# Ledger of designs, part 4: VHH binders against Salicylate/benzoate carboxyl methyltransferase (BSMT1)

Target 1, 379 residues: Salicylate/benzoate carboxyl methyltransferase (BSMT1), of Arabidopsis thaliana (Mouse-ear cress) (q6xmi3)
Amino acid sequence: MDPRFINTIPSLRYDDDKCDDEYAFVKALCMSGGDGANSYSANSRLQKKVLSMAKPVLVRNTEEMMMNLDFPTYIKVAELGCSSGQNSFLAIFEIINTINVLCQHVNKNSPEIDCCLNDLPENDFNTTFKFVPFFNKELMITNKSSCFVYGAPGSFYSRLFSRNSLHLIHSSYALHWLSKVPEKLENNKGNLYITSSSPQSAYKAYLNQFQKDFTMFLRLRSEEIVSNGRMVLTFIGRNTLNDPLYRDCCHFWTLLSNSLRDLVFEGLVSESKLDAFNMPFYDPNVQELKEVIQKEGSFEINELESHGFDLGHYYEEDDFEAGRNEANGIRAVSEPMLIAHFGEEIIDTLFDKYAYHVTQHANCRNKTTVSLVVSLTKK

## First folded at step 1 (VHH)

Design a22 (framework vhh_7d4b_2)
Fold by ESMFold2-Fast, scan of step 1:
Structure a22 (fold): chain B 379 residues (1-379), chain A 128 residues (1-128)
Amino acid sequence: as target 1 above (379 residues)
Amino acid sequence: QVQLVESGGGVVQPGRSLRLSCAASGFTFSSYGMGWYRQAPGKQRELVASISGSGGSTNYADSVKGRFTISRDNSKNTMYLQMNSLKPEDTAVYYCARHTEYTYDSSGTWKVEYMDVWGQGTQVTVSS
């Protein structure tokens, strides 16, 4: 774990010279929160980078929500696609801190705050819940307040919360995952996602699935959020640019496809299995988001921003290490799907090839990728 | 309504400079990469220079590298092409275009996948 990272998270500020059971447990949780130190460290760096990018929008919308609702005595916040461990609390901490600082500044009592953490039922909610006492201890030190934490297991493509109950909804890097693989991809054989060799029909299939999913998401959230409530969403996206110097998340799926194709040539994967595998993923642009939001009609757009930054390449030492770090990131999000379709036996070889392919495309390490931040008000 | 309008073309002597402008309207300009293309009589249209949405990344055809500079002002929804040391071979109709999609191939090369909006063009003539 990077010591500078620990020092920048308020919830992890403990005396290095003080050895008590609580400090020891928090330190151990920080070091082992994921499946391995490398996966946890990379995920923590990415989550902090994404939050830093979205923070001004999140802070402003939290403040405006409090003012426009006339400083309610109770606030219910939802974090959609919360993940596990301490990473579930990064945006929640920022929201609570913003509310408490604002209330102190205008001489109002801080509300009671319910924080609802949402992810699929398979998510490790127990590890997340074990972090709650340490999180509340930090809030008491910095803000003289605490929060109540609840789990809401289920897909955010279904109803999750009671009608008109939420005041603020936040989601970071979750909505680019589709509810299912699009239909009619038979003409996109050998490609896991959209590439330069893909037919227009593949692009239309992915766009259509994204439009259906995001429309459904907005409709469901509109039933659960109060009028004048706020929603802040961050996507992996694209500028729809001809830019040879930008890094794109679609590049990662192209390299994975090429790695699998190499395994087909080596006789380790059948061509028919590769042809049947497609990622349930979509990287929208600002126009596509705006059109869906306006057509669904329940929300007003306050802000819609596009930001360039690097995904996951913060501590690479050389080309080989950069390739391994990128491979580890893609493996973390795709491995369960790959094992289900191709079997466990190919996974190590696949990601060794993936790391090597990234090494051969070293120019991608110094380029930016695109993230979209949108803030919405319920009409 | 999406529109691109070029200006700044004209007749100029070899070795002189011209600055082309492309005014954009009807879309979020900073969200799109843009490019300058040219077409000489009897030749195919070719990419001259491209620029990313932020303006942080540029690319040039070998024939103009070191002589032409592409830039953009997102606050004014305008893209520019500064053409220095003009040659008779630069004589062409110059078009601005909006890039709607890009792809990255396994060889490490970025490609313009789609261009959906073109300007009407502006004539540049470099006389002997």
Scores: ipSAE 0.000, ipTM 0.120, lowest interface PAE 18.9, mean pLDDT 76

Design a23 (framework vhh_8h5u_2)
Fold by ESMFold2-Fast, scan of step 1:
Structure a23 (fold): chain B 379 residues (1-379), chain A 127 residues (1-127)
Amino acid sequence: as target 1 above (379 residues)
Amino acid sequence: EVQVVESGGGLVQPGGSLRLSCAASGFTFSTSSYAMGWYRQAPGNQHERVAIIYSGGSTNYPDSVKGRFTISRDNAKNTGYLQMNSLKSEDTAVYYCAKRYVYEKSGDTYTTYFDYWGQGTQVTVSS
């Protein structure tokens, strides 16, 4: 769930004051990767669960890529929206293991593998790079192999890699973050995202922004990936094809909105500040993904799957502990945005309110989350 | 129980044609679950891939046989084929049919199955 860069269209910048505010906001957004145990623990649990769900698709596509490219002697892999530290290597380990097992089985030498880790420049790449020797030691023990690790700092809504250089692209729980907050949300006041009470115009604004962003993403990746290369993407999504205001997940944004409303009632946050705050987030359904991919046209869809599972916090037996764990997780991904908009002073109180709302709204605690996994082949 | 059996090899003159067959037993071919390929080994050489067909129907060939060999499958007969045209003396080898690993998903777990190599069929191109 790491937020990606909020890239605004240059034509939307009206004056120098707004440019300064936007720069501060973007810089703050990138500071979500703390070295704290709470931040690491929350992100590690989530990313391990997401990878477990996507693993069969990732393994199959890695093997098909190797066979379709006739066992190349060199493979370049990109992990887009990687986290910091050990979490950056979860999917990379699975990819390398899959390649080595396949090559051993068909009596081929394993390729040399370059692993490119992409996240925003403010990501803690130094902690990630310090982990590389330990990762390679583990690979040598388990697979008798190693890899070469490179950083690719920047937004994946821009070019990141040389033309026709990548063989395999993986991204987990990153592409549901939009490049910017959609425009024309004035009729969605008091809501951080789409809710059952939102106007149809809010849904259309979010959908339009997602379509633009995902189309741009596919176009950029099509320039960087080799023909017959593979891409495996995982989204927070929804199963609903009808009633676009119904959401299978995103109760966490509703609880955050309720927590901010409590602070408005207590006089700690102004109503106008709350009304101006919207999440750059979108949970697509399978039809919306399929339509964007087919219209952009650079990729064939191999697999497009919907999976339901709990993100883990709501299976805690202690409601208080479940509330704190959920609050810590949402804090890790949203704190820089909240500080930039509301100021640092409210943050501890806000997440105390958030933890309380989790314990009081038991129906939200047992709600399943929908994830979409899509695998693509470059034409 | 699970196996592949190659047939259709033999002696042929340079410039001639042969069609090899790969009959599967103990499992059925499926467009969504496998790739199947043809590999060959000449005396003193390592195994060389000569054709592969992927689950989606796409095919791949090395330059040495491209335009001369065609891989296909008949799912109703549970049989794969290699049509070999314009045969050269360098095509003399034992030809093997192989199926790649199959991944089956059960809930959040997956299992892998081994590739299956057949016994091979001899192709000799000589005058």
Scores: ipSAE 0.000, ipTM 0.119, lowest interface PAE 20.5, mean pLDDT 75

Design a24 (framework vhh_5c3l_4)
Fold by ESMFold2-Fast, scan of step 1:
Structure a24 (fold): chain B 379 residues (1-379), chain A 125 residues (1-125)
Amino acid sequence: as target 1 above (379 residues)
Amino acid sequence: QVQLQESGGGLVQPGGSLRLSCAASGFTFSSYAMSWVRQAPGKGLEVVSDISYSGGSTTYADSVKGRFTISRDNAKNTLYLQMNSLKPEDTAVYYCARYYTKVESGGSTYYFDYRGPGTQVTVSS
């Protein structure tokens, strides 16, 4: 049998979809956004889909980490992110479950587990921490275990943890956010990000900033993680290798630019303020990730995978509902930056226009995204 | 549950054409790259052709370049392989497979999560 087909047998996967259905709190986490009981919000469905794609990689690396460290009695896990705290608990649950199942199978005691949740200091950690008692009650019911949860506020482009203290690091859809807007974007006027009309200098500026940021991230994590510790990272990315201006998944920034242009036309935003606004975002490809990791040199690549999925299956059937849902999602990730630059007064009008643009350009709706999943071992 | 079901195989004379189809269900078809893989009698598996999730990128084995065309219809959850100028050497069971690339130190490998039961193609006079 060709080894490439080993994973075609469902029974050979570590955990199947039926195991997820046995854990009621996983469903609760996905629906806790205040959405209807019989449906997940678009954001909850997308977050679950992203985790589902990364789950086999996360499970395997968790198991290999435990075995290679000879079943430590203490494990420290870090969840790194700049958005929803609910995503942190979904991945943490899978990690804890994996450890406990493995320990039972090899007749070892489960370790004590510290889980560190990282986000920027402005994040609402209080709401996240109010969920911790519920999470531990569910862990006790499902796994007969508990964990200790800590907050680690700060940018992951700075030191966050003591030296050689972390065993496992996970981050989902965070590292595509840059530490700052790249320099030298003066010739990319009216564009919030890279488009087909952008100059090559814009692409180079964004790539250079991503290379600096990701190199810094790896260097900092290398100081904090133990030897043979594991890191699993998921990016919004792209599959294109030869055309640096082509972007499969970034129409959402173009629609936001068009919406801001409408406000300029209506006299609500100045042209100069629009020209000064650029998204601190980058969607790398596989080759760009590999180059940075190999050049920094602290980590071995275990796995680097590209997955695409159609977001259209997670939108409401109605185009107006799809427009509102996409607008709400982009608003959630961009609103603080937009308020800081343009002020609060334009935000509702801006996202009304954004929803309208999604409706008018249905063929440009966020129907497909590319996710890159990379797993690393600390040398 | 993920299912892939091939159809369109059969007997064909050298120089003839066949079109294979693969019906996909149980997953978001448009989100995954897909492959056609074949196994000739007494031989190992050979990757014939790959297609990206959007259909914008395709690759072909040297043995089939210029003769075979892979395509997909994401609205119908269907993968196709148009096979022209068929040769006796093309005789094999053809499998539809869901695909991704794994990159490791020292190179990359192809990983297939799921495949169909296969469809037999026989090229004979």
Scores: ipSAE 0.000, ipTM 0.136, lowest interface PAE 19.2, mean pLDDT 76

Design a25 (framework vhh_8h63_2)
Fold by ESMFold2-Fast, scan of step 1:
Formats: sequence, structure tokens, C-alpha cells
Structure a25 (fold): chain B 379 residues (1-379), chain A 124 residues (1-124)
Amino acid sequence: as target 1 above (379 residues)
Amino acid sequence: ELQLVESGGGLVQAGGSLTVSCAASGSTFSSYAMGWSRQAPGKERELVAGITSGGSTYYADTVKGRFTISRDNAKNTLYLQMNSLKPEDTAMYYCAKIEYKTYSGGETYTFDYWGQGTQVTVSG
């Protein structure tokens, strides 16, 4: 990394020369962006929790992929919906470490590894690319290796990679985002997503859109992945109970809806704008994933697991700090969509109200989500 | 590991009420979807009621409107309030962590049962 770049970031502190350059850069990444250090910190904690949950599945599939492909000298890995900064590299690090440890164990040379980071063109790829030298430095220290990093901007609901080029695909907490808002949501006014009060028609609209999108995703990835290549995907999902209207994660969309209704009451947001806003989001269950995968037909299911974990866990004793921390997390994932629809000027006030609503609803501070982990082999 | 101990069962007259409870220990109870399953002699185990970590509830059609599931995360306790009991509600009631798991070759609901359950008998 060029030291002048790091030294141009104001307010960074240095405690020791070489180690401090890395800490200063990581600190700058945490301080830059929409909602500041707490937003980056909350997103990093979530990403690390999700990876920890999926890690055993990811490790097993990486090892089996290497063995079944007879230890190729070149591996191409894709991270779909990679986000930005150091978070883009969490799963990539585990994949590379797994490959290198396995190769050492069986006395094989480690492959050259290309890592393709994918997100929409609006993603901050420049911040991610600036982190590449630090990532490779960590790989050299831990694994005595390095990787080559490429950007692949575009929707994963379109072709992204050349035919039969990928060996391993990973995506974490990305595929619950739909290609578009479903049609026929007029009976779900005032709600950003499915709630217990939503009609069955809203559930069907969201499910139909998810089925179309996930089928397209699988078809596109089937063209890009080699035979016996592996894919590991994690989703925000819903409970194992047989009711399509019960949603473990819907509380935060409900609180966001309530916060927007407060702004309507205060005259800062029009009722018609709130009624027109719906999240392009769907939290599938295991059976819905299985049915889409089996019907599309290009992949065998290796593992499909449902896990509960505490998405909203806080170590804050102060209720207001806990509410602020949750507000910062939801802001990080929803802010671009909210700005596009409502404008930037309401955002700070909106999330102040959101933090207050979290404080008033104690159950939200200990909210647990259902996460789905699926691993697939290309036929 | 998660350990579950059921209690509160007994003999009740038809039309009566009973509350069964489940004490959880070992792991973070609040992180799991929990439920009550029952099994009568000669019948398959039936999921009667479920509650997610966030408090969303499910009820089997056989008990909807009569049974209420609730949880107390501070006390690590799960409850099932049973009203308007019928002889057909007679069964062993088991508290379970609800986990849906599929892998190559199969699909199953995984239940962590710890204990013998609690017997509910409805007479009359």
C-alpha cells in the first residue's frame, strides 16, 4: 500500500510504524461511509457471525471440490454480493486457507487462485481494491501465499463470468434481495414487507418473485461453473414452522414502517410515498429452496441446513445505545433504497425514530433470525 | 448442549384447563425456535404449537383457538396453556428445539428431546 494514501486520511492515530499503517487503514475504512464507524462495525459483526455459522459447510465443500477435481493448479473463486472493504474478504480468506492447509496435508502444491468479487456497479469497489495489498500481506503471514483479485460488477441475475470458468461460488446474505419489487402489493399498503397482518396475496407475490429470481440465478451460475464445482449460499430465512406469514426477521421492517409512519404524521413524508415503497426482499424456508433447486435441475444438494442465531444481540446495558446500534445496522443495508425513494434529508430523522422504536420494543433487542445454509455441486 | 425438562402434566376433566412448562438449560434458549409436540398411543408425533425466537406462533388446526404457546427468555422457560381440553388431547407432551435440516438423501425436522415428556390425560 502507498503510505501517502493512508497519511492523507485525517484524524488517524499511529502507535507503531508498520503495524500502525494497517490499523490506520482498517480504522479509516470503519470511519468512512454513510453512517460512520458504528455502521461499519455492526455490518462487520453480522458478516463474521454469518460466516462462523456457515464455515463448516464452506470448509467441507472447498476440500471436497479440491479432491474431486484432482487438485487443479488453478482455481477461480467468486464471491457474489461481496459488499465493500475488508468484509469482501472474510469468506475468501477461509477458502484460501482451507485450500492451502489441504494441499500441505496431502503434499500437493497450492494452486494459483483468482478471486472475483461481485456486487452491483454502485458498490464501493475502490475501497475494496485498496484493501487487497493488506489482504495479501495477511495471506503471506498465515498461509505463505497470495491471490489475484478481480472485480466483476453487475447483477448476479445476469451472466457475470465466462462459461465453465468458476470452481467455487460463495454468496452470503445476498440472495434474499430480489431483482425487483413484486407486482400486486396494493393490498399490503403501509407495510414495507410481509407482516402478520399481510394478505396471502402478498406472500404469493413475494414467493413467485423469489422463485423466478432464484431459478434464474441457478441457471446463470450453471453456465459459469465447471462440473463438480461447488456453490455455498447463505440466506436470511424464516422459521421451520408451516406458516408463510410468520417471519423471524420481519420486526425490523415493521419498525422501519412505523418510523416512516411517524414522519408521515409529522408531514415530512407523504402517505402516498410510504404506500408505494416495498422492500425487494424475501426470506425463504428450506422447502422453498429445495423445490427451486430440484426443479431447475443443474445442481445436486449436498447440505441444506436451518440455523437460529441472535442477529440483534447487544452487549449494551443502556437501552438507547442498543436501539442506536440496531438502527445503524438496518440503516447500512436499507439507506441506498430509502434515499432513492424518499430523499437524503429524512434519513437521520428516520433512524433516530427507528432507534426509539427499538427501545420501546424490548423483544427487538434479542431478536433471533433463521439462517439457511445450502451447498450445491454442479452436475 | 441444550437440556429440556417438561412438567405440569396430569389428569384433567374434559372442558378443563392445564398449563405445561418446559425448563431449558445448557445453551441460549432465546436463540431457538421452540415447540410442543405430542404423541398418543398408535399415532405419529404431532407438532402442536411452535414459537420462534421473536415470538411468532404456530398452532396445529386440532388445537387452534384452544392452546396458547408462550416463552419467558429471562427464565429460559416455554409454556403451553391448554383450554377446553378434549379426550383426544390425551398424549405425552414433549418440549423440543425445532430445527429443519436437509442434506443429500433426506429431509427432516430435528428435535432435541431431553427428558421423558409430561403426560396429559383428559377424562370424561
Scores: ipSAE 0.000, ipTM 0.211, lowest interface PAE 15.8, mean pLDDT 77

Design a26 (framework vhh_sonelokimab_d1)
Fold by ESMFold2-Fast, scan of step 1:
Structure a26 (fold): chain B 379 residues (1-379), chain A 126 residues (1-126)
Amino acid sequence: as target 1 above (379 residues)
Amino acid sequence: DVQLVESGGGLVQPGGSLRLSCAASGRTFSSYAVGWFRQAPGKEREFIGAISWSGGSTYYAVSEKGRFTISRDNSKNTLYLQMNSLRPEDTAVYYCAAETYTSDTTGYFKYKYDYWGQGTLVTVSS
């Protein structure tokens, strides 16, 4: 590095001028730090796979949005609720790149782009914002452009943005999380979610809550998005139409319930606490999504696709490592809810149990997961 | 299927030690998590502890932790329970059990065991 006569903080003096910043950026974006229980590396791999699956739909809708809005000079994009804020930059990068490539191709100036990252107020927005300078450095290299990044803390089951302000909304693996645990689950005692032994009343309770929540979500977004604006949503879902108790993802919550039951027998969790805990989660099918969207009425469905892919398709040498990677993924999405209900003291032991149960269930290591991708146009 | 046969039970004095063995025969013993349970006269069956198929993880009921140690030897197809500082309250029939894991298991850990031994009686008295 160049010799300097400056009085400043060393990190500002040297980190900003280092030629290896690009390596640090790629590592920060692609490998969320750590190999511990709170590591996001396995979750990052899953998020990249999900984005790769949805990318053609996202690119096409971004291009059609720009053309149908006659190449506006300003675009506002929202990324709604993800398991990791850092993974939000993957979709944002694809959106910005698509816009800039299209504008160059048709000899139009690229718009100014505002990117709004939404999650609950408890989300670590500060860690996400620390990556913004590196993200913009990458955009300047690839696209000769930058974006402006804002945080929008709050539930997407409430108003988040001013009226008619958004042009594109993206959400990946967030809308399967409900606003609250459904009512009338007393007959599903001992189960964290829907299982083959659940009563039909449990399925109806979860479906009813999902219908209310997704209807509210669509109504709220319809107020915030411009006419001919686009929305691309990805869900954990299921292919089963005729057996409502069959779930392609049921093993996640079954293994978690077994792990919690182990802690009940060890005296670390009370049976009454376990019985009171239910996941605010729902995995819709294609028909259920279509019915809610059509009934709410503000959006036209452009595309709705179902994709199967292997969850836990890991090339691990060790069964223990495979189990730990699965446990880390489930911990990343469930830990805040578990801490709120059971306290933080049990969490490490709980996910040690979870890793054990994954290791014992070899069939779960290559189980296919269903994802639903839907793209919508605001009427 | 797995067949389990317990041995090593008998009469011991309070404060004494005893080691129980469970011999497994049949298919895929090394693929099962296995555990120990007991049933005292007039009481329900109680979970004592379990060990993973690899032996890398052990789980104990709080009331027995520190006095009882579970181990396995997959080369001998044998499960062990080492019991120390025995009390009259430990008098029970002791069972070993093996679990068959499925992707949709939802029951309590003690009710997930598909294969049970016949039991071995442990009597702790003067």
Scores: ipSAE 0.000, ipTM 0.110, lowest interface PAE 21.6, mean pLDDT 75

